# Ledger of designs, part 2: VH-VL binders against Eukaryotic translation initiation factor 3 subunit M (eif3m)

Target 1, 160 residues: Eukaryotic translation initiation factor 3 subunit M (eif3m), of Schizosaccharomyces pombe (q09722r188to347)
Amino acid sequence: DDEQSFAFLLEAVKMDNSTADEAVRELVQRAVNSPKYFFFDDIVTLPPVQQLEQSTLQLLGILSGGMTDDYVSWVAENHAHCQHQKFDEDAIARKMKLLTIASLATQAPNNTLSYGDVAKSLKIDENEVELWIIDVIRAGLVEGRMSQLTKTLSIHRSSY

## First folded at step 9 (VH-VL)

Design g1 (from f6 with heavy chain S35H)
Fold by ESMFold2, look of step 11:
Structure g1 (fold): chain C 160 residues (1-160), chain A 118 residues (1-118), chain B 109 residues (1-109)
Amino acid sequence: as target 1 above (160 residues)
Amino acid sequence: EVQLVESGGGLVKPGGSLRLSCAASGFTFSTYGMHWVRQAPGKGLEWVARISYSGGSTYYLDSVKGRFTISRDNSKNTLYLQMNSLRAEDTALYYCARGYWGDYFDYWGQGTLVTVSS
Amino acid sequence: QIVLTQSPATLSLSPGERATMSCTASQSVSSSYLHWYQQKPGKAPKLWIYDASSLESGVPSRFSGSGSGTDYTLTISSLQPEDFATYYCQQRSNWPPYTFGQGTKLEIK
């Protein structure tokens, strides 16, 4: 069970500040690559994680509170680091788009997020926005209803 | 509808070169990592190369490293494989495949045949 | 690199029978990175089962996948004529490279 083994690893690192470097790196690598893990403040704040390379800490900071553009800028200078650490640039790019929508949803006035604002933030055509909204809802980060008539997402709940 | 259409295969002598192309449509090409996968006649599938969504990272099967170059032009929705120093064992049908966010291959082209023969 | 060995190489059965085929990894792989493809002669492979047990859209419910660690299984509960094909498992737990099994050819007896 991948989800159970990841949860076990995360708890082990949380409970033992002297956790071996290889276990800490495995935790980070699995977290950034996982299609199911989204809450990086829980990882970036761990003392053993804070001892990792500056490039890794920058990525974790972006995953904790940044937007897609922050990741695009970071990865453009860090392809070699990603290859060395086995960070999957494509998996992280998807995660950043989902997290960006979740952040926009949390901040949306009147709990209404326009498709136009999503398209601008993600740098995608507006006709692609509903596919990403479906993905962010399926990921459990946002609950809401889409309207093609108003081209908005009415937010019921945001978990991010 | 996602479409991937390969071209550029043909007959080439050992030591020769070919450039394969894959025209993509029906999805936002620039957001997906792309792959080449090959299949020798009557044989199984073999992954050859991967390129990240931006083109910034590439990965290769060890036996093709230094001979093959995967690249992409996101403005033309096109994936490429430059194949140099071709060997008889490179003879195969070459598929273009879309990666599901660094993971499995969710869409495949029909392949382009490369034959390396004296 | 991880070697995937599929067994049997050829499986000869009649429509209506239950088919079971295995994929054994040379070292433990994550079930989240173990996938199956179906390929018919002259056609491109199609994603069939992902994450060891999740059926791709349009795959009939008679198909199932299971397994963990080194041992994975694809099962077809009651074979239909359209199910006769070659099935490949694939992993990316340890990459590069991505690795395929050599295939199991499911043929009509």
Scores: ipSAE 0.566, ipTM 0.856, lowest interface PAE 2.2, mean pLDDT 91
Fold by OpenDDE, look of step 9:
Structure g1 (fold): chain C 160 residues (1-160), chain A 118 residues (1-118), chain B 109 residues (1-109)
Amino acid sequence: as target 1 above (160 residues)
Amino acid sequence: EVQLVESGGGLVKPGGSLRLSCAASGFTFSTYGMHWVRQAPGKGLEWVARISYSGGSTYYLDSVKGRFTISRDNSKNTLYLQMNSLRAEDTALYYCARGYWGDYFDYWGQGTLVTVSS
Amino acid sequence: QIVLTQSPATLSLSPGERATMSCTASQSVSSSYLHWYQQKPGKAPKLWIYDASSLESGVPSRFSGSGSGTDYTLTISSLQPEDFATYYCQQRSNWPPYTFGQGTKLEIK
């Protein structure tokens, strides 16, 4: 089971600060590529992870609190790094869009997030926003109610 | 409505070249990874190539590496497949497909037929 | 490279019957990376089930997907005439290549 193996790997890295480089890299690779892993503070703070190259650390920082634009800028200069480290830039891009929505939801005035703001931040057509909202809710990052009439998301809870 | 329309297929001799195009519409093309998948006559599906949303990362089936080049023009909402040094075994219907979360192919074109024959 | 083997190659059944087909991976594949497609003759494939068990929009509820690790299954509880087609499973691991099973042709008896 991939999830079980990931959990085991994560715990191993947490328990042993002298964990082998290969294990640490595998942990990071799985984490960034995973469609279900979103809370990178748990990884970026690990001492063995802090020994990785700056490009990787920058990515983890972006995943821990950055926005879509931060990732777009990073990946533009790190395509070769992604291929070498087997970082899936599409998977990460999708993840960053979800995290970006979560961030916007957290900051939304009066707990109301407009589809327009989401579209701008994600650089997508507003007609696609609802699909992304559904995804971010399914991911458990945001709780809220969508309104097609007002083109807004009423936020009950947001985690980022 | 999401649409993918392939073109550029045809008859070519072994060793020849062909360039396929896929015109995308109905979605923000620049935010999706795109794929080429082919199907030989009467056979199953075979993944051929992938290009990331930005175009910065490309991936290929081993048997086409060095011969095929996947590219995209996000300003034109178009995906391309440059095929060089074509072989008989490259004969297939070539589909353009949109990749989504988990890299499944949620939308496909109608395909364009490539026939490599002497 | 992960190889997907589907069985049976051909499944002959009548409308109303239950259909079960398998997809076996040469090594463990996350359910998030296992998907199914339906293809009818002369038509492009259509995404049918994603993430092993999630039905694509428009897919009837008589379809279901299940499994984990190396073994995955597509089930049709009661076959309808429009269900007769070829079904392909597809995987991606952490990295390419992406591979398809050879397909299960569901034909009418």
Scores: ipSAE 0.787, ipTM 0.922, lowest interface PAE 0.7, mean pLDDT 94

Design g6
Fold by OpenDDE, look of step 9:
Structure g6 (fold): chain C 160 residues (1-160), chain A 117 residues (1-117), chain B 109 residues (1-109)
Amino acid sequence: as target 1 above (160 residues)
Amino acid sequence: EVQLVESGGGLVKPGGSLRLSCAASGFTFSTYGMHWVRQAPGKGLEWVARISYSGGSTYYLDSVKGRFTISRDNSKNTLYLQMNSLRAEDTALYYCARGYWGYFDYWGQGTLVTVSS
Amino acid sequence: QIVLTQSPATLSLSPGERATMSCTASQSVSSSYLHWYQQKPGKAPKLWIYDASSLESGVPSRFSGSGSGTDYTLTISSLQPEDFATYYCQQRSNWPPYTFGQGTKLEIK
């Protein structure tokens, strides 16, 4: 089971600061490419991970608290690095959109997030915002209620 | 409504070249990775190439590496596939497909490429 | 690369019957990376099931997907006339290539 093996790998890295470089790189690769892993604050602080190259650490930092535009800027200069490390640029881009919405939800005044603000932050058509919100909710990053009438998301909870 | 419309297919001799296009509409094209998937007559599906959302990274099926080039123009919402040194085994219906989390959620109608002497 | 093998190659059934088809991977694949498509003659494939068990929008609830590791299954509880088509499984590993099974043709008996 891939998910189980990932969990074991993560625990191994957490428990052993002398974890082999290859194992650490595999952990990071699987984490950044995964459609289910979103909490990178936990992984970026691990001592073995901190030994990785600066470009990778920058990516993990962006995944830990950055926004979509941060990633767009990073990837523009790191395509070769992504190829070499087998980082899925599109998967990460999607992940960043979800995390961006979660971040916006956390910061939204009166726990109300407008579709317009989401569209601008993600640089997408407003007509696609609802689909992304659904994905954010499915990912467990945000809990709330969508209103097609007001084009807003009422935030009940945000985990980012 | 998401739409993908392929064009550029046709009959070509072995060793020839062809350029396919895929016009996208109904979504923010520049934010999605795009793919070409082909299907030989009466056969199954075969992934051919992928290009990242920004166009900065490309990936290919081993048998087409060095011969095919995937590219995109986000300002025109268009995906391309330049095919050089075509072979008989490249004969297929070529689909343009939108990528999402490693699956293809929207497909075009396909454009037929026939390589024959 | 990961090879997907589907079985049976052809499945002949009547409307109302239960259909079960399998997709076996040469190595373990995460459920998040296993998907199914439906294709009818002369038409483009359509995403049908994603993440092994999630139905794409518009797919009837009589369809279901299950499995883990190397073994995945698509099931149709009660076949309708419009369900007769070819079904392909597809996987994405952590890195390309993407691969498809050879397909299961579900035909009317």
Scores: ipSAE 0.774, ipTM 0.922, lowest interface PAE 0.7, mean pLDDT 95
Fold by ESMFold2, look of step 11:
Structure g6 (fold): chain C 160 residues (1-160), chain A 117 residues (1-117), chain B 109 residues (1-109)
Amino acid sequence: as target 1 above (160 residues)
Amino acid sequence: EVQLVESGGGLVKPGGSLRLSCAASGFTFSTYGMHWVRQAPGKGLEWVARISYSGGSTYYLDSVKGRFTISRDNSKNTLYLQMNSLRAEDTALYYCARGYWGYFDYWGQGTLVTVSS
Amino acid sequence: QIVLTQSPATLSLSPGERATMSCTASQSVSSSYLHWYQQKPGKAPKLWIYDASSLESGVPSRFSGSGSGTDYTLTISSLQPEDFATYYCQQRSNWPPYTFGQGTKLEIK
């Protein structure tokens, strides 16, 4: 099972700070490219991961607590690094948009996130916002209810 | 509705050039990596090239490196393939395809490139 | 480079029968990176199964995908006339390139 293989690798690196560099790099590559992994604080804080290249550590920091614009700035200077490390720039960009919505949801006043604020933060047309909200809910990062009348997401829970 | 429409195929002699275009609509083109995939008549599928969402990274099948150039214009929602030094083995129907988490979720109908003396 | 070998090359069956086709990788492939496409004559390929076992929207439940490592399978429980097509597997574990199997043509007996 792919999810079991990843979970085993993550736990092995957590338990053993002497884990081989190749395994640590595989963990990071799979995590950044995965459509199913979103919780990078668990990875960025690992001692073997802290020994990786500064460009990789910057990316993990952005995935742990940054926004889409942080990634856009970083990737513009790091295309060659992504190509060498086999980081999928498109997958990571999509992941950053989902994480940005989750971050906005966590900080939303009165647990209400406007479509306008999402569109502005993601730099997308407002008519596309609901598709992204559906995706962030399906990823399990946010629970809530959309309202076309008010152009808002009413947030029940954000697990990010 | 997502649509991808290829154009620019035709008959060329070996050593010639063509420029393929793929017009995209029904989605935010600038957020997706894009691909060219080809299919020789009566044969299977062969991936040709990839360009990242911003255009910042490109990747090629080894046999086309140095001859083909993938590019995009996000303001025009258009993907391109410049094909130089064409060979008989490049004869194929060329599809543009949208990348999504490592698979190709939407395809155009293709444009035929025929390389013949 | 990962080579995908599909078997059989041609599968001749009647409507109502069970179809099984395989995709074998030259080295291990994560199931999250193994996908299937359906192609009918004169038409573009369509995404059919992603992540080895997840059905794309609109794909009938008679289709299923399974497998891990080097061995993957597409199964149709009871063939319908519209299922006769060529099926390709595709992998993304080691790119570039993205590689496809050579296809299994499912045809009416």
Scores: ipSAE 0.644, ipTM 0.866, lowest interface PAE 1.8, mean pLDDT 91

## First folded at step 11 (VH-VL; from g6 with light chain P97L)

Design i1
Fold by OpenDDE, look of step 13:
Structure i1 (fold): chain C 160 residues (1-160), chain A 117 residues (1-117), chain B 109 residues (1-109)
Amino acid sequence: as target 1 above (160 residues)
Amino acid sequence: EVQLVESGGGLVKPGGSLRLSCAASGFTFSTYGMHWVRQAPGKGLEWVARISYSGGSTYYLDSVKGRFTISRDNSKNTLYLQMNSLRAEDTALYYCARGYWGYFDYWGQGTLVTVSS
Amino acid sequence: QIVLTQSPATLSLSPGERATMSCTASQSVSSSYLHWYQQKPGKAPKLWIYDASSLESGVPSRFSGSGSGTDYTLTISSLQPEDFATYYCQQRSNWPLYTFGQGTKLEIK
């Protein structure tokens, strides 16, 4: 099972500061490309990960607390790096959009996030916002209730 | 409604060239990676090429590397596939497909490319 | 480099019957990277099942996907006339490559 292997790999890296570079790179690659992994604080702080090249650490930093625009700027200058490391730019972009929504949710006044703010932050059409909200909920990043009438998301919980 | 409409297919001789286009609508084109997937007559599906949302990165099937070039114009919501040095084995229906988490959630109806002497 | 092999190549069944088809990977593939498509003659493929077991919007509940590692299965509990089509599995585990199985043609007996 690949998911189990990833979990084991992650635990191994957590437990052993002398983990081989290849294993660490595999962990990072799988994590950034994964549609299921979103909590990069667990990775970015690991000593073996901290030994990676600066560009990768920058990406992990963005994934740990950045916004969509941060990634857009980073990837614009790191296409070759992504190619070499086999980082899926599109997958990461999608991941960042979900994380961005989660971030907005945590900061939303009165636990109410407007579709308009999401659209603006993600630079998408407001008509697409609901689809992204569904995805962020499916990802377990946010719990809430959508209102198409008010074009808002009522936040119950946010994990970011 | 998401729509992808391919064009540019046709009959071409071996060694010839074609340029396929895919017009996208109904979504923010510039935020999605795009792909070309082809299907030879009576055969299965074969991924051909991918271009990132920004156009900054491209990937190809080995057999088309150096001959095919995927590109996009986000201002026109259009995906392209420049095909050079075409071979008989390139004969296929070419689909434009939107990438989403490593799968293709929307497809065009395809444009037929026939390479024959 | 990951090869997906689907079986059987052709599955002939009648409406109402249970259909089971397999997708075997040459090496382990995460469920998050294994997907299924339905294609009818003369039509483009349609995403049908994603992440091995999640039904795409509009897909009837009689469809199900399961599996892990190298073995994945698409099941139709009770075939309906509109279910007869070719089904393809697809993986992205060896990114940046995307590969498809050769397909299982589900035809009416």
Scores: ipSAE 0.915, ipTM 0.955, lowest interface PAE 0.5, mean pLDDT 96
Fold by OpenDDE, look of step 12:
Structure i1 (fold): chain C 160 residues (1-160), chain A 117 residues (1-117), chain B 109 residues (1-109)
Amino acid sequence: as target 1 above (160 residues)
Amino acid sequence: EVQLVESGGGLVKPGGSLRLSCAASGFTFSTYGMHWVRQAPGKGLEWVARISYSGGSTYYLDSVKGRFTISRDNSKNTLYLQMNSLRAEDTALYYCARGYWGYFDYWGQGTLVTVSS
Amino acid sequence: QIVLTQSPATLSLSPGERATMSCTASQSVSSSYLHWYQQKPGKAPKLWIYDASSLESGVPSRFSGSGSGTDYTLTISSLQPEDFATYYCQQRSNWPLYTFGQGTKLEIK
């Protein structure tokens, strides 16, 4: 099926440094548009991927270690690129918000992340923070316990 | 509570124009891609247009390209659909929908567009 | 370019019965890109199942979604009166295009 084909494509690119450009571009497109793929270190470091244009490499770099604001700035200058490459700007934006939360969770003192910090980083209303936390947990990026009382997330595990 | 409220529908002759609006509330509007989806009377759902969260990118159903323009004003929490050169087959209830991971998690109640001579 | 075909077009059943409807794609679609909506007459569609098998908040557990590749199914284990509606599948695999199936109307027998 489609998921299996993606897995095979990823492995092919990993194993063959001379993978065709079209296959590499398909891998990147499917990865950035996917609601389930979040670990871009596995892609950005691949030699065939490093042969892509600078704009795409910048995006993958942002996805592998950047924050929401980095993407916002990038996409503002790369709408045409996204359209040409069929990158889903909204999907990537959502992905980056989840990755941003994961990053914050990793850096949170005493493994406690405040809703306020999340809201500030995502530039959203604090009342929306819980919805995003639920999503980041569902995505498997963070394990933790929410507290409505203290408006904090207790971090058990974070991956980013 | 998330709310989407469409307006601007009505009766128009073929070749005419209408401008639909969708007022959004209950969420940070500027962080979501927005869509128009239409439904002809007694028929199924048809995706019409999408605009990215920033408004920087737009996409359309082939049959409406060159005639319809989707836009948004994030400062007003409003989505728009400018419809020109309307045809009978454009007759439908037009829904405003919020995009979420490739599906539509919130919908308005729709505004009816009737194109008839 | 991806076409979703739902079957049957109309499903007539009684409360308490099991309902099964299919959504077939013209080419393989990832489960992450296949979703279902419920629509009642005179009402807007509601997201019902996302990612092929995940129930939206508020959807009863009697609903389930399954499938992979080109074949997806929505099942209702025991029909309740409020379940009678039209169900649409939707895909986003060929972004930037979004397409719907033609719908299955679940009506009271």
Scores: ipSAE 0.922, ipTM 0.957, lowest interface PAE 0.5, mean pLDDT 96
Fold by ESMFold2, look of step 13:
Structure i1 (fold): chain C 160 residues (1-160), chain A 117 residues (1-117), chain B 109 residues (1-109)
Amino acid sequence: as target 1 above (160 residues)
Amino acid sequence: EVQLVESGGGLVKPGGSLRLSCAASGFTFSTYGMHWVRQAPGKGLEWVARISYSGGSTYYLDSVKGRFTISRDNSKNTLYLQMNSLRAEDTALYYCARGYWGYFDYWGQGTLVTVSS
Amino acid sequence: QIVLTQSPATLSLSPGERATMSCTASQSVSSSYLHWYQQKPGKAPKLWIYDASSLESGVPSRFSGSGSGTDYTLTISSLQPEDFATYYCQQRSNWPLYTFGQGTKLEIK
């Protein structure tokens, strides 16, 4: 199973600070490219991961606590690094948009996030916001209720 | 709704050039990686090239590398494929496709490229 | 390069029958990156099943996908007239490469 293979790799790197460089790089590549992995604090803090290139560490920092605009700025100067490391720039961009919504949800006053704020943060048309909210809920990052009438997401839970 | 419309196909002699265009509408074009996929007559699908959402990275099928150039103009919502040094084996219907997590969720109708003497 | 081999090349069945077709990879692929498309003559392909087993919106529940590693399957529990088409599998596990199988043509017997 692909998810079992990833979990084994993550656990192996967690257990052994001297884990082979190839295994550490494979873990990072699979995590940043995966449509199902979102919690990068578990990875960025690992001692073998902290020995990787500065550009990789910067990306992992953005994934663990940044916003979409941080990634856009980083990738503009790091296309060659992404090609060398086999990081999928589009997958990461999409992941950053989902993480940005989750971060906005955690900070939302009165547990209410407006579609307008999401559209502005993601630089998308407001008509597209509900598609992204469906994706962030499907990813398990946010629980809540959409209202087209008020154009808001009422947040029950945010995991990010 | 999402729409992708290809154009620029035609008949060309071996060694010639064509430029394909794909006009995108109904979505924020600049947030999606875009692809060209081709289908030779009576044959299956073959991925040809991709370009990242910003245009900053491009990738190609080995057999077209150095001859084809994928590009995009996000201000015009348009994807391009410049095809140079065309060969008979490049004869195909060329589809524009929108990328989503490694699959193609929307496709155009295709534009036919025929390379023959 | 990962090669996807689909079997059979042609599957001739009648409406109401069960259809099963396979996609075999030359090396292990991620099920999160294994997808299926339906294509009817003269039309563009349509995404049908993503992540090996998830049905795209609007795909009838008689379709199912399964598999892992090297072996993947698309099944139609009871064929309807609209299901006769060519089906392609596709993968991206060998980034940045995308490859398709050669297709299985499902036709009326």
Scores: ipSAE 0.647, ipTM 0.874, lowest interface PAE 1.9, mean pLDDT 91
Fold by ESMFold2, look of step 12:
Structure i1 (fold): chain C 160 residues (1-160), chain A 117 residues (1-117), chain B 109 residues (1-109)
Amino acid sequence: as target 1 above (160 residues)
Amino acid sequence: EVQLVESGGGLVKPGGSLRLSCAASGFTFSTYGMHWVRQAPGKGLEWVARISYSGGSTYYLDSVKGRFTISRDNSKNTLYLQMNSLRAEDTALYYCARGYWGYFDYWGQGTLVTVSS
Amino acid sequence: QIVLTQSPATLSLSPGERATMSCTASQSVSSSYLHWYQQKPGKAPKLWIYDASSLESGVPSRFSGSGSGTDYTLTISSLQPEDFATYYCQQRSNWPLYTFGQGTKLEIK
């Protein structure tokens, strides 16, 4: 299983600071590229991970607490680094948009997030917001109900 | 409604050049990585090239590297493939495809490139 | 690079029959990176199954995908006339590249 292989790798790195550099890099590459992994605090704090290159540590910091604009700025200066480390720039960009929505949902007044605020933060047309909301719910980052009449997401839970 | 429309295909002799275009509509083009995938007549699918959402990174099939250049203009919602030094084995229907998490969720109908003496 | 080999090359069956086709990778691939496409003659391919087993919106429930590691399958429980097409598997574990299998043509017997 891919999920079992990833879980084994994560556990191996967690249990031993002296885990081989190849295994640590594989863990980071798989987490960053995975459409299913979103919680980078668990990775960025691992001692073997903290010894990786500064560009990699910057990216993991953005994934653990940043917003889409932070990633856009970082990747503009790090295309070569992404190629060398085999980081998928498009997958990370999409992941950052989903994490940005989750952050907005956590902070939304009255547990109500407007489509307008999502569109502004993601720099997308408002007519696409519901597709992104569906994706963030499918990812398990937000629970809520969309209203096309009010153009809002009513938030029940957020994982931020 | 997502729409991808390719153009620029045609008949060329070996060593010639063509520039393919793909006009995108119905989605925010600048948020998606884009791809070219080709299919020789009566044959299977072959991935050719990708370009990241911003245009900052490009990747190519080894057999086209150095001859083909993928590019995009996000202000015009257009993907391009510049094909130089064309060979007979480049003969194919060329599809524009939208990337999503490593798979291709929308495809154009293709533009035919024929390389023949 | 990772090679995907599909078998059989041609599968000749009648409506109502069960169809099974395979995609074998030359080395292990993640199920999150293994996808299937349907293509009818003269038409563009359509995404059919993603992440090895998840059906794309609008794909009938008679389709299923399974597998892990090197061996993946697509199964159709009871063939309908509209299911006769060519099916391609595709992977992206060969980063940054993408590869397709050579296709399985499902045709009317």
Scores: ipSAE 0.638, ipTM 0.869, lowest interface PAE 2.0, mean pLDDT 90

